# Designs tried in a protein design chat: VH-VL binders against Uncharacterized protein B0403.3. Part 17

Target 1, 247 residues: Uncharacterized protein B0403.3, of Caenorhabditis elegans (q11077)
Amino acid sequence: RRHFGDEYRINTPACDIVCEGQWKSEFHANFHKIYDTEYFEIPLDTAIVKNRANLKMFCSSTIQKYSCLRNECKIQRTPWSAEKHICVGHFDNFDRNINCLSLTDKYVQRECSNVCNSIKIEISQAEIDRMAEMDFSRQEKSEFVEQNKHCNVIACYQLCHEYIISKVCIDSAVAARSVVKSYYDSYLEREYTELNKDDQDELYSSFCRRVTPGQDENEFTANMTRYNNLTLDRMKNDIRSVFSILD
Below, E stands for the ipSAE of ESMFold2; O stands for the ipSAE of OpenDDE; V2 stands for 0.75 times the mean of E and O plus 0.25 times the DockQ between their complexes.

## First folded at step 4 (VH-VL)

Design b5 (from n8 with light chain S30Y Y32W; framework fv_nepuvibart; at its last look DockQ between E and O 0.01; V2 from the best seeds 0.00; counts 0 for: pae E 16.9 > 2, placed apart)
Fold by ESMFold2, look of step 5:
Structure b5 (fold): chain C 247 residues (1-247), chain A 122 residues (1-122), chain B 107 residues (1-107)
Amino acid sequence: as target 1 above (247 residues)
Amino acid sequence: QVQLVESGGGLVKPGGSLRLSCAASGFTFSDYYMSWIRQAPGKGLEWVSYISTSGSYTYYADSVKGRFTISRDNAKSSLYLQMNSLRAEDTAVYYCARDQYTSEWLGYMDVWGQGTLVTVSS
Amino acid sequence: DIQMTQSPSSLSASVGDRVTITCQASQDIYNWLNWYQQKPGKAPKLLIYDASNLETGVPSRFSGSGSGTDFTFTISGLQPEDIATYYCQQSDNLPYTFGGGTKVEIK
């Protein structure tokens, strides 16, 4: 899980630790998982959306955490997090689609994880050439490659989950896909925002921009649409192949 | 205006070959899967083949597999169907269609050409 | 391959009539069923996608419903320009397959 720096605790560090500690304790009691080592934002944690009871338990404790932060610690502004997105920003959408999301749980945990761990992730020759032209350090090249890999994995999980929703969730498929898309869109927006804060905007690859709302895939390297289409086509084919074996 | 225009149809003897072309205009061709669909005279519609946005992935109906080859040239906004070892049952009007393939996996054809006639006869 | 059985194969109705066409799939295709209109001598045109969604610019007298294996297409008030053959098409599995068509004529 990503660590948020001390700037989010500048007003009352001890107070927010108590609020978060209480929440983590309830998470452990309710889900039999240690938050710090067993909760992940990617893929969308289907154990939390396994059924309506789990969703409500998770969000009840989450609302208590944000009430504690607001009222006890006087912290009004917090960065995006999966629990905030699900429980504070979008609870009604998750609740209305809980039946569909719960039906997809096993496929996301097993088949999507399998395919998305094995996808082919490449950097275009055009981007390799640009990194050389701009005299990227070895560290900067490493960060570019790692961020691109991260975006590819996120896109894979989104596409895989949306694919399964289309096959499993007949009458609610459109709404459920929108819930999943919104989650991953928001996650990617946070990824871009954090890079931009660090003055590392150029480390956000063309593919990352393609899959992030409001970004231009051709911002730093022109004529990338075909390459990114090929990447997405390959990813979709890999997803389809994994599930066709089970049919 | 969004438009697809087929060409290359004609009369050909059994065992012969033809190459069909489809010229696209009014939209970003490289963002879409493309399909070929055919219709024998007085008969219904039969899907023939599709090709992915990059051209890396293709699929064929069993009736044409091994004899037909779909391809595209995104720089020219053009779709092609190479038809070899033609048979009388391949006689049809051939349509190209824009296959609306999105991250939502919808898979329907929202734009069609006017078709080109292929006649296979002795 | 998924077989699509469309009925009736033809029908004749008066202007203003309600027209109903059915389509049955040989297996569950969820709601992945589309409807096309083909006027004589013309290319097909998409009317309805995913069982019930009206394509942009299509008149509201056209509608679709159903899920699973049984689907219905309706013209609520037949007009002279609706003379055409109508096709269903499943997009659940490759190869995509079409129904046999329903020829609609004015009496």
Scores: ipSAE 0.000, ipTM 0.417, lowest interface PAE 16.9, mean pLDDT 86
Fold by ESMFold2-Fast, scan of step 4:
Structure b5 (fold): chain C 247 residues (1-247), chain A 122 residues (1-122), chain B 107 residues (1-107)
Amino acid sequence: as target 1 above (247 residues)
Amino acid sequence: QVQLVESGGGLVKPGGSLRLSCAASGFTFSDYYMSWIRQAPGKGLEWVSYISTSGSYTYYADSVKGRFTISRDNAKSSLYLQMNSLRAEDTAVYYCARDQYTSEWLGYMDVWGQGTLVTVSS
Amino acid sequence: DIQMTQSPSSLSASVGDRVTITCQASQDIYNWLNWYQQKPGKAPKLLIYDASNLETGVPSRFSGSGSGTDFTFTISGLQPEDIATYYCQQSDNLPYTFGGGTKVEIK
């Protein structure tokens, strides 16, 4: 949920807030939705990808935000953001797959939301032992798990969204899945990078590490294969139930 | 049958040492945190120490810190309490107890041994 | 350390009575409180965990409630076999601490 770090704020604290505020206002005016820190923790919004015109409108506004940051604020580097990923560097991929993406929102909002927002986190024994070493109270352990399950929720939405695409997008499923996977992989990498900073215990990034692509296993992620299989099986069962009724 | 059996108690003089053992059977010992709890004659329960599943983390009540050492041998399904520099106030029945497996339910003791009496007197 | 104050220290009741024991923590322990029964000469037995959950095999006449700092343990319809000392124990923070115990006797 952190997209602008201390590095970015140090460069242009007031100017970047103005650019961001203008974009958020435009987003609310055009889509009747309030952007907050939790907005892009849910699946890709089909209001944005409902048709080519909506995608272009959203990305036109987003490009204007980054133009504002570059030209008015003199910021040359910005951290990853969901809107930047969609509109800057990956617009053509979203545009080419717009017909497929627009078909998935019904299932993502209903089925994936139900599965992923109630997800149980599998905790490794190493993570349990490390929390004990740090003298976590039971309440602190419970709160830590709840606060740090965010990456697993994102991974669940990725898996669910790709599964839905494979069922509704017969002639573009492979390409559309790649677009969605790239988006969620980049989101996970951003979250993991923010948590995996110098002088922080490895425990604080362990939940994100095990679902972030390209990360090698360590003591906290060892034997997590069972978790991935259980999540996949539950996802498949829920999606199969939806498609049984719709056939 | 899930069971814990303590041994090693006895009469010892102040300043002496004793090593308590607790033998576990009927469950996967290495999946559980283990605790020692004591009870002085006619008094209430006092938690003494616990040890993590791997043995990497231990904690002690202030009354025994620096004098007692908890350890475990998962291959033998056994828990130990080495008691040094014993004092009259250490006189108690010592129970080993199984703590719960998961971090969500750590801290309730669902299986207890029968206890072993340690008497510290001159 | 978290102090657990249990009351009363002892009580006498008749078979069939409703018995209530209270436990008060010196700080917020949420719902992380357990209740144990200890019969004379025997090891303690877990009855209630995490404030209100009945342990498997424990009769339904035993119940627990409360959160934060104030907790209650109840025996509805006291039986002769319920003669014992009952202890609360907080599991929120180390060291784990027990209440002083409540001795339940039959008149």
Scores: ipSAE 0.255, ipTM 0.691, lowest interface PAE 4.1, mean pLDDT 83
Fold by OpenDDE, look of step 5:
Structure b5 (fold): chain C 247 residues (1-247), chain A 122 residues (1-122), chain B 107 residues (1-107)
Amino acid sequence: as target 1 above (247 residues)
Amino acid sequence: QVQLVESGGGLVKPGGSLRLSCAASGFTFSDYYMSWIRQAPGKGLEWVSYISTSGSYTYYADSVKGRFTISRDNAKSSLYLQMNSLRAEDTAVYYCARDQYTSEWLGYMDVWGQGTLVTVSS
Amino acid sequence: DIQMTQSPSSLSASVGDRVTITCQASQDIYNWLNWYQQKPGKAPKLLIYDASNLETGVPSRFSGSGSGTDFTFTISGLQPEDIATYYCQQSDNLPYTFGGGTKVEIK
């Protein structure tokens, strides 16, 4: 998901679209990929973390986009986005850890993708019963399930990525894990923040709340802590099993 | 082969009670929500009751609330419908059905039993 | 409760004809609509789920379309074995509710 809210549009309505279009065009020119269909935010795309040059190139274009938004569109504030996080918020951190990210990215793209797309996503009977009790429409139930699946997959990627960093980037593991963690945490936080409308708060599973920073726990979610921890443990075990060859 | 077989239907007087059973075979019964659906003679289909996999959650049509109780025994792969305070309008063929899901959520009934007839008459 | 209005209540057509049945929901149910076939003296059989998905083993002459409140069930090339009553059912919310049914006969 890409986040750009209309609430931040101050000047010409189409101006931000122009800035975005230019950014995407430049992305295509630089990476020979179509951003909307061929770029992945989760996990970090190999195109941008392949090496320092690619990171800089990506961030140069990104900075230009935000310059366009500020100077031409008079948009002073923009919502969180993956590219903003990487290039505007934390470029130095990514740059300092680019060697580790570059080294581990191929494993993340291949092995983590395999393991995280193969995990069994479960919803507890308690949550199912709760949804039924709340008279969720099927659409709402579907949304709940989809969101739960989504955050499970992202959580898996985060765990897997951090695990690989720990195994491969021995000397820089702490710093690199911090960078990756911050990225995934922010991603989930923003993802759910945007979806967190007063009438849709119940569409978040206890697991999603558990793995998303800044999410409040209610009594129900607190009671699900054990279950959710077991889910995370299963993920960890699956990840470890896949990467046992690294031991 | 996936199969549901209802039993327990019969003739009962108004105000009487009857217990229906549904025996499941050919699939993991405990993995599925189950429903009862009824059909009055010459009439359409009417959903009656819903039960979760564990049995911890049950839902009833307003027409049967307080009178009917759905339950299940996963060990026996059996679904039950206890019908109390029966009325003439409860006369129908009662079907048990397996609820199937898309997007990992419930929605449609893909397996039906042959039905069992319940007749409530003086 | 969500009301389902099914039309027509009955129809007669010739073998090979295109048959169309409609179902209207009292509210937006997205695509959470299923179609069942019930032959005389038998239990209902699922044909279509979620508006347009053909159930496994069901002939391709059966199809469904629609979203929101208006849905259509179609038999492309009516066969003698298709004599039955067809029902739509919403699965947007409990209680599940069915249309009144459409009795399909062969001329």
Scores: ipSAE 0.038, ipTM 0.581, lowest interface PAE 4.3, mean pLDDT 88
ESMFold2 (binder alone), look of step 5: mean pLDDT 93; pTM 0.953

Design c2 (from g8 with heavy chain R50Y D57Y L103W; framework fv_gimsilumab)
Fold by ESMFold2-Fast, scan of step 4:
Structure c2 (fold): chain C 247 residues (1-247), chain A 120 residues (1-120), chain B 107 residues (1-107)
Amino acid sequence: as target 1 above (247 residues)
Amino acid sequence: EVQLVESGGGLVQPGGSLRLSCAASGFTFSSYWMHWLRQVPGKGPVWVSYINSDGSYTTYADSVRGRFTISRDNANNTLFLQMNSLRADDTALYFCARETGYWDSYFDYWGQGTPVTVSS
Amino acid sequence: EIVLTQSPVTLSVSPGERVTLSCRASQSVYSNLAWYQQKLGQGPRLLIYGASTRATDIPARFSGSGSETEFTLTISSLQSEDFAVYYCQQYDNWPYTFGQGTKLEIK
C-alpha cells in the first residue's frame, strides 16, 4: 500500500534486501539515526540537509547502494526513490542550495510538522457520493481516506517548506523553491504510479490528482476544481496563521 | 479599522541618514509580517524590505542591502526603516504595508506614504 | 526578475462603460497575481488577489481573470470614483514586482 511511511519493497529479491540493509546500516553509522521512510522522506531529515558534508556523505552511501543494485543484483532499472532523486538525479541542485536548505530545516522540522500534522483533512460530499456510485468496498473507502490524508500531508509540507524558503532564503529563494517543489512533485508522482500499477487509481482522490503533476485527465477532478482550490487556500492560510504568531 | 501612518521623511543630502516610522492601529500588529515599499511619481511601487511578525527575519532589495535596516517595536505597534548612505535614486514616496495571504508579498493595507528627497 | 507589462498605459473612458485592463508577465506566475487601485495622494488599495478573488469590501463590478502570463482586470460598469491608476503585482517569484500601471481618466 502507498501510505506515508509504508514499505514499498515487500516482494524484493534477497539481493535487493542486502543492498538496502547495507545502505541503512551506513546511514545509522554515519548519522546515529535509523533510516525510516515515515520520518526521513517527508520532510527531509535534518541529517541530509544539515550541511554540505552531510549531504555528500549521504549521497556517497546512496551511490554505493545503486552500484550494489546494478553490479551485484544485475538490476538495470529501479523505481523512483527519495535518496535516488536527491543523490543521482538532482545532487548538483541540492548541493548548490544546501545553505538555504540548512537554514530553513529547523522551521520545517518544527513549525511545518506542527501545522501539517494537525490540519483538518476533509472529504467532500461529492467524493463520498462518487465512492458510493462506484460501489467502493469498505476496504477501498478506508484506502481512499488514507491516500487522501497522505496527499494532504505531502501538499502541506510542500507549501510550508516553499513558504519558509521564500521568507528565509530570499536571494536564492527561486532556485531553492524549485529544488523542493521538484522533490515533492516527484514524490507524489511516485505515489500515483505505484497505486496505478496495482490498477487502483480510483482510490486517488480528486485532491491528490490536483496536486500531482500530469494528473488532470479525470472528468470528476475537473468538476472538483473549486473545492480543491478552496482546500489549498485553507491550507495556505493555516500555514500563514501558525507562523505569524510563533515565538 | 486598519490604519498605517508613515512619518520621518524629508529632504536630506547624499550620504545622509533618515529614520522612517510607521504607526499601526486597528489590528494585532505583532501577528503580521510588514513591508516597506517605495514609489517614484508616475511609476509602479518597488519592494524595499520586509520583517516577520517577531523580528527574527529581515530581507532587503539588492539596491538597499547594507544601507537600510528594518525593525519593529511590537509593544508600541511601530515599524521602522533606518536609511543610511542615502543616494539620489533613493528619492521616492515610502509606504509601509501589511502582508496578507500565503505566498505573501501582496498587501491588503498600505499607509499614505512619507516623501524622501535626496538632493544637494 | 519577472517583468509585468500593463496595457494600455492610459485609457480615457466614460462612466457606465465596461473597462478591461491587461497585465502580461514575462514568465508564468500561475495565479499569484494581485491588482491594486491608487488614487492621487493615497496609498494603493488591494482589489483582487489570486488572479480572480475579490478582496474584502471591494464592489462586485471589479473582477479578475487569467492565469500563467495573461491577466485581465474588468470593471463592468465604471463609476466616477473608479478613475485612478491600476497596478498588477506578481507574488510567485522573488523579487516581487509590479507593473508600470494603467491610468483611467475621464473622456
Scores: ipSAE 0.000, ipTM 0.409, lowest interface PAE 16.4, mean pLDDT 83

Design c3 (framework fv_gimsilumab)
Fold by ESMFold2-Fast, scan of step 4:
Structure c3 (fold): chain C 247 residues (1-247), chain A 122 residues (1-122), chain B 107 residues (1-107)
Amino acid sequence: as target 1 above (247 residues)
Amino acid sequence: EVQLVESGGGLVQPGGSLRLSCAASGFTFSSYWMHWLRQVPGKGPVWVSRINSDGSYTTYADSVRGRFTISRDNANNTLFLQMNSLRADDTALYFCARESDYWGEPTYFDYWGQGTPVTVSS
Amino acid sequence: EIVLTQSPVTLSVSPGERVTLSCRASQSVYSNLAWYQQKLGQGPRLLIYGASTRATDIPARFSGSGSETEFTLTISSLQSEDFAVYYCQQYDNWPYTFGQGTKLEIK
């Protein structure tokens, strides 16, 4: 599930909603966009890194949100979130690489979205067999595929964003690539952990396990090596093709 | 077969201008980042400039910034280097080169031309 | 900028000999190191990239090794067409830089 508050205790039913609502309103006012944590259409909104002023503005609002959660709602811990990663955990890294990251905004918002939001994933025979054993209806199989598609979308954006950095950055691409790689890896880990809970069948996390760093293969993913390679090669070819058309 | 052929070099006086061309064949030119490098006899190559696939982004070595302009004509598979305010230390063989494409890894040059000589002397 | 120092500067050798060329970087470039061959009157030709990966159509007698700051190019049995200048290049940090070259000449 997409709700980032699932792992923290709330003191009142409305307090965290108010803090979150204020932050979303500020994001809409400042960037003219709606940030919906239930819809990961673009995992790293490059408007945030378009220039240093945007990064500072976004992070000022984010710090206010977490101050609200701590001081008004008395929430002692919060789960990982994209905005917290950028603004609390890794602000200096994003700030130091802002000149490079600003150059990627032109490409990521349109070109990577064209490639990554229309990808199709392959399903292994082991996953099909397991869904059959669990007596998944046709509707349930379709919904499972759709939910697990998000990890592949995030992986596609990671490949696309790192590729763009390697092509447009004047300084060594290594530092800027490590910044966005760390972000996407943390995002993938968050998605994976939400799907891979202690009392869940391994099938529910199999798609995300394939693309999440540091995860050992299990019986479902071991048979996916061929399909993973085909999917990654397709993503790579599509990303390279988009670059040939860019103005 | 990938081929890059440079032309336009010659003898020019200090403060003069020269336009180099690089004719590309054997690959989809519009899909690749392209570079200019130069080499003084007896020394290693030195990077000069680069341009992205559509020409919207260019980068220059500090020594040539503001004097040289890289451009490309994808319809005719040609790369250009406009050199203005030439100095004696711009004297070199000028090469065009294709950037390899290894997926977000920093890249090297997989194909080079034969070079065109530029001599800046009075 | 990263400085690449090649050694020896010149090497006089006979066909059939094994030759080893060295390239040392002023700071770590990991494995982001390429080797080029340049013959008189020609542009450079890519031999090795990623420190040890042989480029397409390059003969098996050419091999690369090393990492971080110390790299070597080896030619296992020198052929007459191998007399040329050899350059290393780092592509870890901008600006991309080349060594000063090692010239192989006939003994």
Scores: ipSAE 0.000, ipTM 0.396, lowest interface PAE 17.9, mean pLDDT 78

